# Ledger of designs, part 12: VH-VL binders against UPF0305 protein MTH_811

Target 1, 155 residues: UPF0305 protein MTH_811, of Methanothermobacter thermautotrophicus (o26902)
Amino acid sequence: MKGSDALIMALRNMAATLGVYDLMEVRVFLERSCRFVQERYRAIYVDAYMSMVVDSVLDLKAGFSGTPEMDDARYSLRDALKRLDEINAPTIVGLTVLYRTYVKGEPLHPPGTPFPGGFEVEKKDGVHYCPVKDKQSDNPEALCDICIARQSPLP

## First folded at step 4 (VH-VL)

Design s4 (from f11 with heavy chain D105W; framework fv_firastotug)
Fold by ESMFold2-Fast, scan of step 4:
Structure s4 (fold): chain C 155 residues (1-155), chain A 123 residues (1-123), chain B 108 residues (1-108)
Amino acid sequence: as target 1 above (155 residues)
Amino acid sequence: EVQLVESGGGLVQPGGSLRLSCAASGYSISSGYYWSWIRQAPGKGLEWLARIYHSGSTYYSTSLKSRLTISRDNSKNTLYLQLNSLRAEDTAVYYCARHPSYYYWSSGLFDYWGQGTLVTVSS
Amino acid sequence: DIQLTQSPSSLSASVGDRVTITCRASQSVSSSYLAWYQQKPGKAPKLLIYGASSRATGIPSRFSGSGSGTDFTLTISSLQPEDFATYYCQQYGSSPLTFGQGTKVEIK
């Protein structure tokens, strides 16, 4: 096996070991990360992210056999693994990031995720746009570097 | 409980250099946060100087960039600030402070501060 | 760099008074990323408000923040003895991080 096939098998094997305790860990991680997000955005963001994580784990546990949408990532798989290790990401977070980016070709924040300033993650013409990707450009630990979404073309 | 303790201040002569330390306890400086040095001249406001990410990336005040070096020693759980070519206007209380997360919505905030160390630049 | 200007630079007030401090930015602060800190003599600053209007954990409800763009306000609805301090605004919408010059709230 090579490339995407090897990655999918590794992710399936990781998903098989995950349970309710791991979901609790990711919620704690997210709430800690969002503790200084304005309240009106925090709950929506956390819930959207948790739904995305749950869907990713369940999809892999069910024996995902779909067609990978590879090769639209800004970050190489090697660099992504290094970044996840540097921030000491929980296994379930790492699995979700790798699955969405390198297998599904989907952004880390689902379309419709609102951000401060009244902007949202949008999908337009097959391309995902995020309003805050460039705001994280000076943060080498941000997972935005892994994400397939492009910066929204804000005036 | 989170504590930051600055040291290395005192009387320093003009034209010399200083090296300040900030010892962290109750958490690890390598745990995923980043850290700044901020100073306050007597009776004046706050001035941000430099920050370091847990990954080692550094950022500096434009006006002081050529005279500043921020660094850390993870094994000692300690942050450092080196300032060269000291002038009278560098007289200030120097604080180290923690940023609460690496995300843009909170990465510029300061949630914990040390008590500060006074540096007096005088002959 | 974004310059922050606070008004007034100092004020005298009595316990129970409503105190209002303004912070004006030289250009728009992105996403209302504006914080307020309290500093007592001889002590380090303490975070009060983040994101222009959100209170930090443990901060009494008498402290409130408002504003967007270039004009921001900190209000203390009923001044208490422990509130006599210097207050600073700080923007974190863009680099470099910048602070206002401070507003000293002193006993009348």
Scores: ipSAE 0.240, ipTM 0.680, lowest interface PAE 3.7, mean pLDDT 82

Design s41 (from f11 with heavy chain Y104W D105E, light chain G51D G93D; framework fv_firastotug)
Fold by ESMFold2-Fast, scan of step 4:
Structure s41 (fold): chain C 155 residues (1-155), chain A 123 residues (1-123), chain B 108 residues (1-108)
Amino acid sequence: as target 1 above (155 residues)
Amino acid sequence: EVQLVESGGGLVQPGGSLRLSCAASGYSISSGYYWSWIRQAPGKGLEWLARIYHSGSTYYSTSLKSRLTISRDNSKNTLYLQLNSLRAEDTAVYYCARHPSYYWESSGLFDYWGQGTLVTVSS
Amino acid sequence: DIQLTQSPSSLSASVGDRVTITCRASQSVSSSYLAWYQQKPGKAPKLLIYDASSRATGIPSRFSGSGSGTDFTLTISSLQPEDFATYYCQQYDSSPLTFGQGTKVEIK
């Protein structure tokens, strides 16, 4: 069995156990992880991330039918699993991160997510860019290390 | 305020193909809402056909998957359903419907429906 | 696939009657992911109840849902003239999404 097939199977199995209380746990975790995001963008940021989490869980519960994009990842799957364990990430956060990074090849914040200064997560020429990736490097609970997005060229 | 308008129905020959459109207004389809196509044969019940998620992932009724394609065009704020190899049994009113996307528990629900478009498969 | 069977398929009732419609699933529906819709002739369905027992916004209190596992019930405590319609249950626990065959509530 290929690693990507094993991962998809594991993610589907875990998604089947998730409910509303897991979503509450995600919100608590995100509030802690977003402490470096400016106050006026925090609610928009959290809501955008929660929407992305819902999308990921629904895709997995529905029985994902796409092809995995594991080669787009900057961080190895093994290192990502270790990282999620180190920060004691809730199962639903772990599923979302692994699904978007290693199955979808998409950033942890959807394109169009707004950030301070009028910058947004964007996709350009097949590459995803995030305006705050490098600013999160000193946040031990940030998942930017795993994310496929690159730092946007800031002005 | 949220409106869904289906179009593209009408009379089609058996063995033919059909492309239905669902134009959304009052919200952006790229914002995070999920969308489905559901049909209802005259005098019969509801049958779910296909769903497209905000992420672009698609899921289909297993009995119809080989004949259906759901897609979207974010720039036109429109959803599509392509149905191939049409049979008399495909005669139905076709609805597009929105799923709430705030909580995944509610994402299987249909909170807004279009008025439907009638497809008649007959020679 | 989870098959949903509604009973009765049709019923005749008078204004003021208590109406009970049941929905039976071929497999257990987890976390009460079961909804009820109302459809009037020539119209699209309208969401009434979700999560087995939660009323959708704007739905009158005479509509109530109950049940878990494989057995679910929609109750209309005092039928009004505008309630004559066809009612459908729907599960959203497992793909594909499935509906019951419908229960027609007709004027007596």
Scores: ipSAE 0.000, ipTM 0.483, lowest interface PAE 14.4, mean pLDDT 78

Design s42 (from s36 with heavy chain Y103W S107E, light chain G93D; framework fv_firastotug)
Fold by ESMFold2-Fast, scan of step 4:
Formats: structure tokens, sequence, C-alpha cells
Structure s42 (fold): chain C 155 residues (1-155), chain A 123 residues (1-123), chain B 108 residues (1-108)
């Protein structure tokens, strides 16, 4: 089988092990992790991230049958897998990152995700931009290096 | 365990300048956390001075911005505060403190504080 | 700037007493963005309560926070010897970050 077919099959097998309780645990963890974020951004960020995670899991559980829409990725799949392993990423997080980056060609935060200062994730001329990518570059838990989005010119 | 140790305090003359250091251990100052300086005049309350993000972006209390510079040295894992044109009212214990959130750039809680360093501005 | 005013500025209490400290904001603060700190003489402040009512890790259950809008309260249900300290409220809803003037809890 082609490499992309093997990846999709592996992600579908991962998704098959995940249920509602895994999604609830991610939401609880995310809300706890964001508890100090300004209220006006916290709810929007959490909801946007959870929507992205849910959509990824459900797409794979339903049996993704489309053609991969891969985009430019800074990290090779091999390097991304190594990175996820290094940080002991939860299965659902790893699945979401790999699916969005290497199958969908979409950023880890969907376009329209707002950040403080009036900035948001956006797509211009086929390129995705994120206002906080460089701010997270040294965060050991951040997966921004894997993300296809580039640093916004007005962070 | 996060530990912060301030240094550089002492007796300073009015009109002079002062450079304070905050050495961090147990966490990298460049790793998605944000750092502030806060001061407390003898017998008075707490006053937030400045914050620096891992990106190097800085934010200042408007009342002090013209005399204050916050900076960092990632290789030494150290935060700095420089105060210029010192006045008697700058006499205070100066603390560095960590913000607990790394998800966004505007958080205001302080979960770890240094021991503080006393600055006395007197002739 | 949001100004925080604490009441009382000081109080005298005995071990076992119920102590209540209030913090009033000059304009509305989201109930999620008000914190309380404890400071003992010669020491840095310690985070007690965040989000108006959530206890920080390791903080005894006798400490509780409540309130919304402009009026917030810190309660110590049964004062212990180690609780004699100065307490500060802090808003983190808007910049600049501001603290109350402090409430000193003294032994009677």
Amino acid sequence: as target 1 above (155 residues)
Amino acid sequence: EVQLVESGGGLVQPGGSLRLSCAASGYSISSGYYWSWIRQAPGKGLEWLARIYHSGSTYYNPSLKSRLTISRDNSKNTLYLQLNSLRAEDTAVYYCARHPSYWYDSEGLFDYWGQGTLVTVSS
Amino acid sequence: DIQLTQSPSSLSASVGDRVTITCRASQSVSSSYLAWYQQKPGKAPKLLIYGASSRATGIPSRFSGSGSGTDFTLTISSLQPEDFATYYCQQYDSSPLTFGQGTKVEIK
C-alpha cells in the first residue's frame, strides 16, 4: 500500500480505540490548562480546539475515504512521530496532530481561532498564519513546530 | 521545583540607576511561561511593574514605563529589571514572579515568587 | 485602571475565629479573574485563591473565596496560628494588573 494509505489506516485504527470518555478527558485537561487564560478567550479557544479534535476523531471513525489534501509541512512525518513520542503525547492528541498536518493539510488551530490582541489564525493566498507560533517555540509541550501554519506578520 | 532568586539590591543614590537580576531554576524562562517584576514599598501594598514573554515582548505599568526596562538572558536563565532616575519612592522590596499559563500571552496570576531583594534609595 | 479596595485595612482575631476580608473593585471584574494572596512578614506573597473561588494546590480547606462583579470575599473559617499575615486581593481581568492595599490579620 502507499505510504498515505498506511498512515490513514493507522490513524483509523487509533481512532477506533477512542470513545466519548477520551474526548471528555481532553476537554477537562484543556479547560484546566487554560484556567488562567482571560475569560473572553478561554471559552472560544477551548471550544475551537475541542471542535477540531472531535471532527478529526469522527472523520477517522467514519472511515476517511477521501484523497489526502497535504500541504507544506516543516516537519517530516518521521520527525513529527519522534516529537510526539518525546513529549509522551496522549493518543487522541497525536492522532489529531497527524491527521490535521499530514492528511488534511490544515493547521492545528483552525482558521478563525482568536488570540489576545485582536489576532486570529488565518489563511492568505494558500498559506496558514498563526499569531502565537513563535511565542510557543520553546514551550516543551507545544506542537507548533509540527503545525503547517507560519508565524503571522503581526503577532 | 521552580525557584527564583533575586539579587542586585542595596543602597542606591537618588538620580542613579539600578539593575536587578532574577535567576530561575527548575524551569526555563524561554519555555512558554511569562515573567513579571513586582515591588512592595515598606509597609505598603504590591505594585506590578513589568512583564516579559518568551518571545521577548515587554509590557509595563504605564506609571513607570519611562524609567523601567525588563529584559532576559535565556542562556543564563535570568530575568533583569533596570530602573533609571531613582527616587526615594522607589525604595521597596523587588520580586520576580512567574505566570502559570503558557497558552496565551496575557495572564495575570503569580504562582511562584522569588525571595525578594531590598532596594533603598537614600543619600 | 481597576482599583481594588480592601476592608478592613487591619483586624485583630483569636485562634479559632472566623475571619472575613472583602475586596471591592472600582469597576466590574469577571468572577474568574480575582485572586487572593497571603504574605507573612519578610516573605514573598503566596497564592491562595484564583478565579475568585478556587483554592491553589496545598491551600487548606479553611480558606475560601467568593464573590462576583465588584464585591469579593476571602473567608478563613477557623483561624490558625500560621494564618496571622497580610492578605491581598488581585484582579487579572485587565492591564495593568492591580492589587488591593492589603488587610493585616493580627493576633488579638
Scores: ipSAE 0.000, ipTM 0.504, lowest interface PAE 10.8, mean pLDDT 78

Design s43 (from f11 with heavy chain D105L, light chain G51D G93D; framework fv_firastotug)
Fold by ESMFold2-Fast, scan of step 4:
Structure s43 (fold): chain C 155 residues (1-155), chain A 123 residues (1-123), chain B 108 residues (1-108)
Amino acid sequence: as target 1 above (155 residues)
Amino acid sequence: EVQLVESGGGLVQPGGSLRLSCAASGYSISSGYYWSWIRQAPGKGLEWLARIYHSGSTYYSTSLKSRLTISRDNSKNTLYLQLNSLRAEDTAVYYCARHPSYYYLSSGLFDYWGQGTLVTVSS
Amino acid sequence: DIQLTQSPSSLSASVGDRVTITCRASQSVSSSYLAWYQQKPGKAPKLLIYDASSRATGIPSRFSGSGSGTDFTLTISSLQPEDFATYYCQQYDSSPLTFGQGTKVEIK
C-alpha cells in the first residue's frame, strides 16, 4: 500500500497497545529530564510535551480523519525511522514524533513554546520556525532533523 | 543512590595504551541517559574528551579523536575509554560523568561525576 | 570551537564579601546554554548554575548567575568559608563542549 496509508495503519496499531502505564512512564521520564531546565520553563515544557503525547495517542485511537502532510518533513520517513531506532526511542515517543511530523505537519514543540533568551517557536506564512534547531546539530537524540520546523533567522 | 566508580588508571609508558572503566550503580546505563569522559591535568582545568549516547553514537574532541575510543557494555553496566599512543601531556585525572537526559534543553549538563582515576604517563 | 575565558584567574576574599567571576565566550552562546561548576580540592566538580541564571537544586541562594551572548557572570553575594574552591564555566550551546580555564577563590 501507499507509504502514508501504511504509516497511519502502523501508528494506529501502536496506539491501540498503549495505556495509562505508558503515559505515566513518559511523564516520569520527562520530569526527570527537565529537572535542570530553568524553573519558569519546566512545567511549561513537561505539560506541553505530555499534551502532545496524549493528543497524538487519542487522535490515533479515535481514528485519524485528516490528510497526511508528509511533504513538509525534511527527513524522509525511512531516515526518520532509522534515527528513532538509532536512539532507541520509546514506542510512545516514536509514535508521537512520526504522527506530528508525517501526519499532522506540526513541529515537535508547538508555536509559542518559549526558550531561553526570550525566543519562541513561531509560525510565519505557513512555515514553522524554531530558535534552537541548528544548535542541536551534534545531538542525535534531540530529533531536530526529523522536526518540520526551520531555524529562525538571525536577529 | 547513583554512583560512578572509575578504575584502570596507573603508570604507563609513553606510546602505550590503557583502558579505563566506569562502573555505574544505583541505576542502569541502558536507560535514557548518556555519558562523557572528561579529564583534568594536575592543577589545570577541565577538558571534555568524548560522549556516548543512548543509541551508541559517539562524539570526540577534535584534537584527540584519533587516540580515543569510548564504548559501553550494558550487561556490565559499565562505560569504557580506550587511550592509545599516550603522551606525557595525557597525564590527568579522568572522570566519567552523566548527562541528566537526552532531553535537549539539559543535554550538555553533567549531574553526576565519578571520583576520577589518575593516569600518569612517564618513563 | 567556542573558547571560554574566565576573569580573574584567582582572587582572595574575606567571609561576607561579594565575589564576581566573569566568563567571556569567543562566539555568542545565543541560547544562554552556559553552566557554572564548583570544584573543591580532591573532588569532582559540582553543578551550581545552568542556563546562565538557574540555580541547581540544593544550591544556596547566595550563588547567582547572569549574562547572555558572550558575557556571563557568577556572583557569590556573601562569601562563606565553604565557598573556597575553583569555579568553572561551561558552554553546551555547540559541540564540542568546552570549559573555561577556572577561577580559584581563596579565603583571606
Scores: ipSAE 0.042, ipTM 0.639, lowest interface PAE 7.0, mean pLDDT 81

Design s44 (from f11 with heavy chain D105F L109Y, light chain G93D; framework fv_firastotug)
Fold by ESMFold2-Fast, scan of step 4:
Structure s44 (fold): chain C 155 residues (1-155), chain A 123 residues (1-123), chain B 108 residues (1-108)
Amino acid sequence: as target 1 above (155 residues)
Amino acid sequence: EVQLVESGGGLVQPGGSLRLSCAASGYSISSGYYWSWIRQAPGKGLEWLARIYHSGSTYYSTSLKSRLTISRDNSKNTLYLQLNSLRAEDTAVYYCARHPSYYYFSSGYFDYWGQGTLVTVSS
Amino acid sequence: DIQLTQSPSSLSASVGDRVTITCRASQSVSSSYLAWYQQKPGKAPKLLIYGASSRATGIPSRFSGSGSGTDFTLTISSLQPEDFATYYCQQYDSSPLTFGQGTKVEIK
């Protein structure tokens, strides 16, 4: 059993404990957290984040069968697990972060996620770029240090 | 709907200490927001003092960190600021303010402010 | 630390005037991390603009923000009686969070 196979089994077990209530709580939390964000960005951000969370849970419940993409992760799995524990991350958040980073090799915010000022997450030449990664360096709740995305070159 | 109410201000002698409180209502401080204290000396501008995250992690302005402590009590839905070794230049209105969301990248601005509490440091 | 310098420090204007306030940063600030606040005497500041150009909920359309890099601007297209106040810019690109010194908009 490869380490990635063990991780996938653990994530499937986590997903099995999650139900509609957990998904609704994340949605309610995101909507409340973003209530003062301009509607244009709030609606797109919440929808994109929820779609990503739902897709992650459903993929794992259905038995993910793709090939894990673990080579692009900058943060070790061990350190990521410690980090999630330190912030008391909810199961659904931990599952989503670990699945996207260590199984899918995708950023925590999908490509095309818009940010105020006309910036967005993008993939260029196989590398994911985020306009706000470095701006979260002083925020212990941000999971940017686990994310595979690199800081976008600023204009 | 959402309200922040500061209390604990008043007159204090130089070298003394005070603990300020910020009581939140209309929502829970444990619900995923960040919180800061900001002050304003009479007739002067705004100065950020400290920020606390959900995890309890704290960050301070570089010049004041040795004299200030930010904390919270989730069960009382209240934020605190402890001020020690007070000097005349600490005379100011002290505000608590909310950051909108830690999951949203724009967490550094303030969407709700309390009305402030005056701290006067004078002999 | 990033220093923010506002210009002018004070201005006199009449109702109906177009008012422009500038905020200059000592080093580059991403346009996504600049906010503007309005403060009336004896009151707490009120959020007007975040992300350099996004109006906060309930803020009238006469308020607009723009800019990038080191130069940012708040514009009031047609000044109203309730707009006489002090305005502050704030950056949240890097810690510590910093504010400009304020611009007082007073009646002519």
Scores: ipSAE 0.005, ipTM 0.541, lowest interface PAE 10.8, mean pLDDT 79

Design s45 (from f11 with heavy chain Y103F D105L S106D; framework fv_firastotug)
Fold by ESMFold2-Fast, scan of step 4:
Structure s45 (fold): chain C 155 residues (1-155), chain A 123 residues (1-123), chain B 108 residues (1-108)
Amino acid sequence: as target 1 above (155 residues)
Amino acid sequence: EVQLVESGGGLVQPGGSLRLSCAASGYSISSGYYWSWIRQAPGKGLEWLARIYHSGSTYYSTSLKSRLTISRDNSKNTLYLQLNSLRAEDTAVYYCARHPSYFYLDSGLFDYWGQGTLVTVSS
Amino acid sequence: DIQLTQSPSSLSASVGDRVTITCRASQSVSSSYLAWYQQKPGKAPKLLIYGASSRATGIPSRFSGSGSGTDFTLTISSLQPEDFATYYCQQYGSSPLTFGQGTKVEIK
């Protein structure tokens, strides 16, 4: 769509305000948030998410100018911006969500991210699947509604 | 260390109302964690009442939502529970408890609990 | 709502005994999102086990959890004097959050 250049410029401006300290704060928050994630998944989970966040920020700081892919997003960009504002999302979270969903067309958790129960985020036949989307249905803070991934078929 | 201290309990007459407070220390309630109120009638089990998320969004037990209001004051690092139209069966110890997040996803666990405050509803 | 039923509702045991408490769900608990809490008289509950089988930080190895689907178990391999308490299971796989009715472990 015609708003793609405006979105990329906004995301690059957001990335310009972020430094190493902001990334360290996200890591500390994630480590605390994941302390009740089963031990064997915790480090892999945190590292996978942080790699994705770092890659997103660095890509935008490097001047990424690709074409946004918005075909499969559940939320329109306008609805996503309203949602992020409603939950008072930190800048780094908002940047990551918007970049992954509306620029890259990738899920918020990268493919291969493991979740408790032996499941992982996967791409199958061109569709991204996540095992925890339905579990978050009553959590108004969850950003699963913005995420491009669909609920994995679970037994 | 995370500490939660409830206050505001005591003796209340049926039909009255009360406001419970939960003062948090050792970290900020405006962080990425979530908070609940849970009660326990004397000699009975645990009953979840209400939850507030870091954004201020609220969820309530369907049986009690008409009589409960959960809120917070970030500047005082304090959570509140307002109970209206009190009945004898509301007699219980009321706890506030923290939920750890799971990548901004609600874990549903309770990792820290307050000491509890006793509310007695009697004539 | 998922209803959790614990068995037994109470039991008497001696120090050194192996104690087993069962929690049965009215429908399958997603991803084994089941926790166990210990509550001593006059005190708040304390998290023991999460994800059906993972011990919380600082919890002694004599406590273990197992199970999936609708059937879950908490085991205390060698009961200690400080373990006499009421134990609760809790599911967090779906809304609303629900607890079992509790199992009281009393000294015999």
Scores: ipSAE 0.016, ipTM 0.622, lowest interface PAE 7.6, mean pLDDT 80

Design s46 (from f11 with heavy chain Y102W D105E L109Y; framework fv_firastotug)
Fold by ESMFold2-Fast, scan of step 4:
Structure s46 (fold): chain C 155 residues (1-155), chain A 123 residues (1-123), chain B 108 residues (1-108)
Amino acid sequence: as target 1 above (155 residues)
Amino acid sequence: EVQLVESGGGLVQPGGSLRLSCAASGYSISSGYYWSWIRQAPGKGLEWLARIYHSGSTYYSTSLKSRLTISRDNSKNTLYLQLNSLRAEDTAVYYCARHPSWYYESSGYFDYWGQGTLVTVSS
Amino acid sequence: DIQLTQSPSSLSASVGDRVTITCRASQSVSSSYLAWYQQKPGKAPKLLIYGASSRATGIPSRFSGSGSGTDFTLTISSLQPEDFATYYCQQYGSSPLTFGQGTKVEIK
């Protein structure tokens, strides 16, 4: 896949320029995007995302040579780039979303992330499920459309 | 929202140099991936001059590469264009323009432009 | 360098007319990375279309783009008085970035 090589080079180049103040910008963005989420869940959500962001940036700074998963993404790379631009996502947010979705094939929120109603992000038979993907449709800054996780089935 | 304001134009003598500034507001150039300078001679079309990446990497028009320097100052949220060895044919309105995203392949178009600054090369 | 040639270089049309402007590239434009801009006298260019066919935010539906490879088209389905302008195509499939020479649309 020729496009995946160009993508990973771009992500590595961007990661090389990022520092601690860029990480602070991500936290502000996430807290603003999650302002309508219950405070208890918001803290867990933001902290888990920040941990994932740090890990992603460090991986890219160290150099990555794995096989990208671009063909498995539900959302095309072109549409994802357009979406990130439309919401004015910070550079580091865009970098981590693209890395997780198109290179790693992992969701933005790790399994076990709790949400209101007793639901959690979970993995079943190789598929990641998120209980609030559909509920975040009202939030124009949510990146759920780019995330590989699917809406959890209703009881 | 997003605003780009060019400055530094005016009358310049042949053989001299010009240094143009582009002050950005409504977003941080340190979070933007690409910026370009474009010029337009009176009554003529658009000509791309130079682009600078988030990483600091620069790219130039082939015909002008030896005379151009593009740079930025993140602390001032400002881009610069230096053009040396000015000629009458450098007379043009110079525009600063934003590429909409930080992504290399897909963002080569311009979503916001400054109003332009006129440079007249005459003695 | 990819050279872009627009046709026609100028045209005069009446309000309500369908206007078609073409942009031909000297070699294939990768991934249909082609944009269209509108420029009114004394103003900076304004983005209309990117990726050959995607309309920019706030651009009226009467503007549409199509094409791939070396042949691209901008269409205005029903010309309005405010559409008097010069239109430019621009490729970003390869460096250096290049523009067409422009097409002047004069409303009579």
Scores: ipSAE 0.000, ipTM 0.486, lowest interface PAE 15.5, mean pLDDT 76

Design s47 (from f11 with heavy chain S101T Y104W D105E L109Y; framework fv_firastotug)
Fold by ESMFold2-Fast, scan of step 4:
Structure s47 (fold): chain C 155 residues (1-155), chain A 123 residues (1-123), chain B 108 residues (1-108)
Amino acid sequence: as target 1 above (155 residues)
Amino acid sequence: EVQLVESGGGLVQPGGSLRLSCAASGYSISSGYYWSWIRQAPGKGLEWLARIYHSGSTYYSTSLKSRLTISRDNSKNTLYLQLNSLRAEDTAVYYCARHPTYYWESSGYFDYWGQGTLVTVSS
Amino acid sequence: DIQLTQSPSSLSASVGDRVTITCRASQSVSSSYLAWYQQKPGKAPKLLIYGASSRATGIPSRFSGSGSGTDFTLTISSLQPEDFATYYCQQYGSSPLTFGQGTKVEIK
């Protein structure tokens, strides 16, 4: 895909082929990705992510999406597609990741959802910050490289 | 079915160098798991030495950084530890250990350990 | 570096006893990133607890962990014959990774 218009068209066409029953596959994928996460945080994360998936699919099916500039994404679209393929991401997960990162400019971890220890993704001066991005930089199941959020500054 | 097997230990001379190997089986090290070397002197506690990520990024114990090199060979599914300028206090059992992969947490704990290989530094 | 001090350094106990081991950190451990390991003579350590309170797969329910900040505890509610071993705490809230000095649980 080239340009924001072509990407949005491709994502809308993809969303049109997906049914509500495809949502079961994304939950299985998320449970596997979070298998070592402390139980109290896993449930919160999975449920919040499922909500993001549903919202993304419904937004695209309704045709309501913006054309934000892709300059904020540190990962190229080509590299993001390769990454999603490497982890065997379900089509619906790929759609959500691409829509949030390249169309909406929003982080992949839902704002207000805590990590272990009680910290969360914060937005300061128009930039999203994540406390665990650097700690997850080499994790093969992490999608942090695609995510728009930057590592939280340390004192 | 995940197994880690260390080798390369034995009796070595002070001032020399040592290269330990850790052969992984039951999964691929190129799958992106993180790896560390830990040692334990006879009758003493555990000491973390070095960590390597699948990207090749390395982290070392502050006191030993100048003498240690951690590396890997994906084609052999094997991890390595090089220790230079050997001293009597380097006598220990050396373990390789895997950090679990997960999305939202620090991977600083160890879910699988090798059996260890004894290194004795003596003239 | 975060130093971890375990108390006691050793203890003698009988089968059926409740055993409590404490791990104190020289500074706060971020996000309760603390693990506990069991090591038997001549064997590699085995993960028991991570994230201060989460039991690793296959670990019996008699093992439990608690704590946050600088004070952490491992409890064995009813000691079994196979539990006589040395126990280590380990923090992973900051680099370098560090271990406690160990607590030896000996048969009385």
Scores: ipSAE 0.000, ipTM 0.502, lowest interface PAE 14.0, mean pLDDT 77

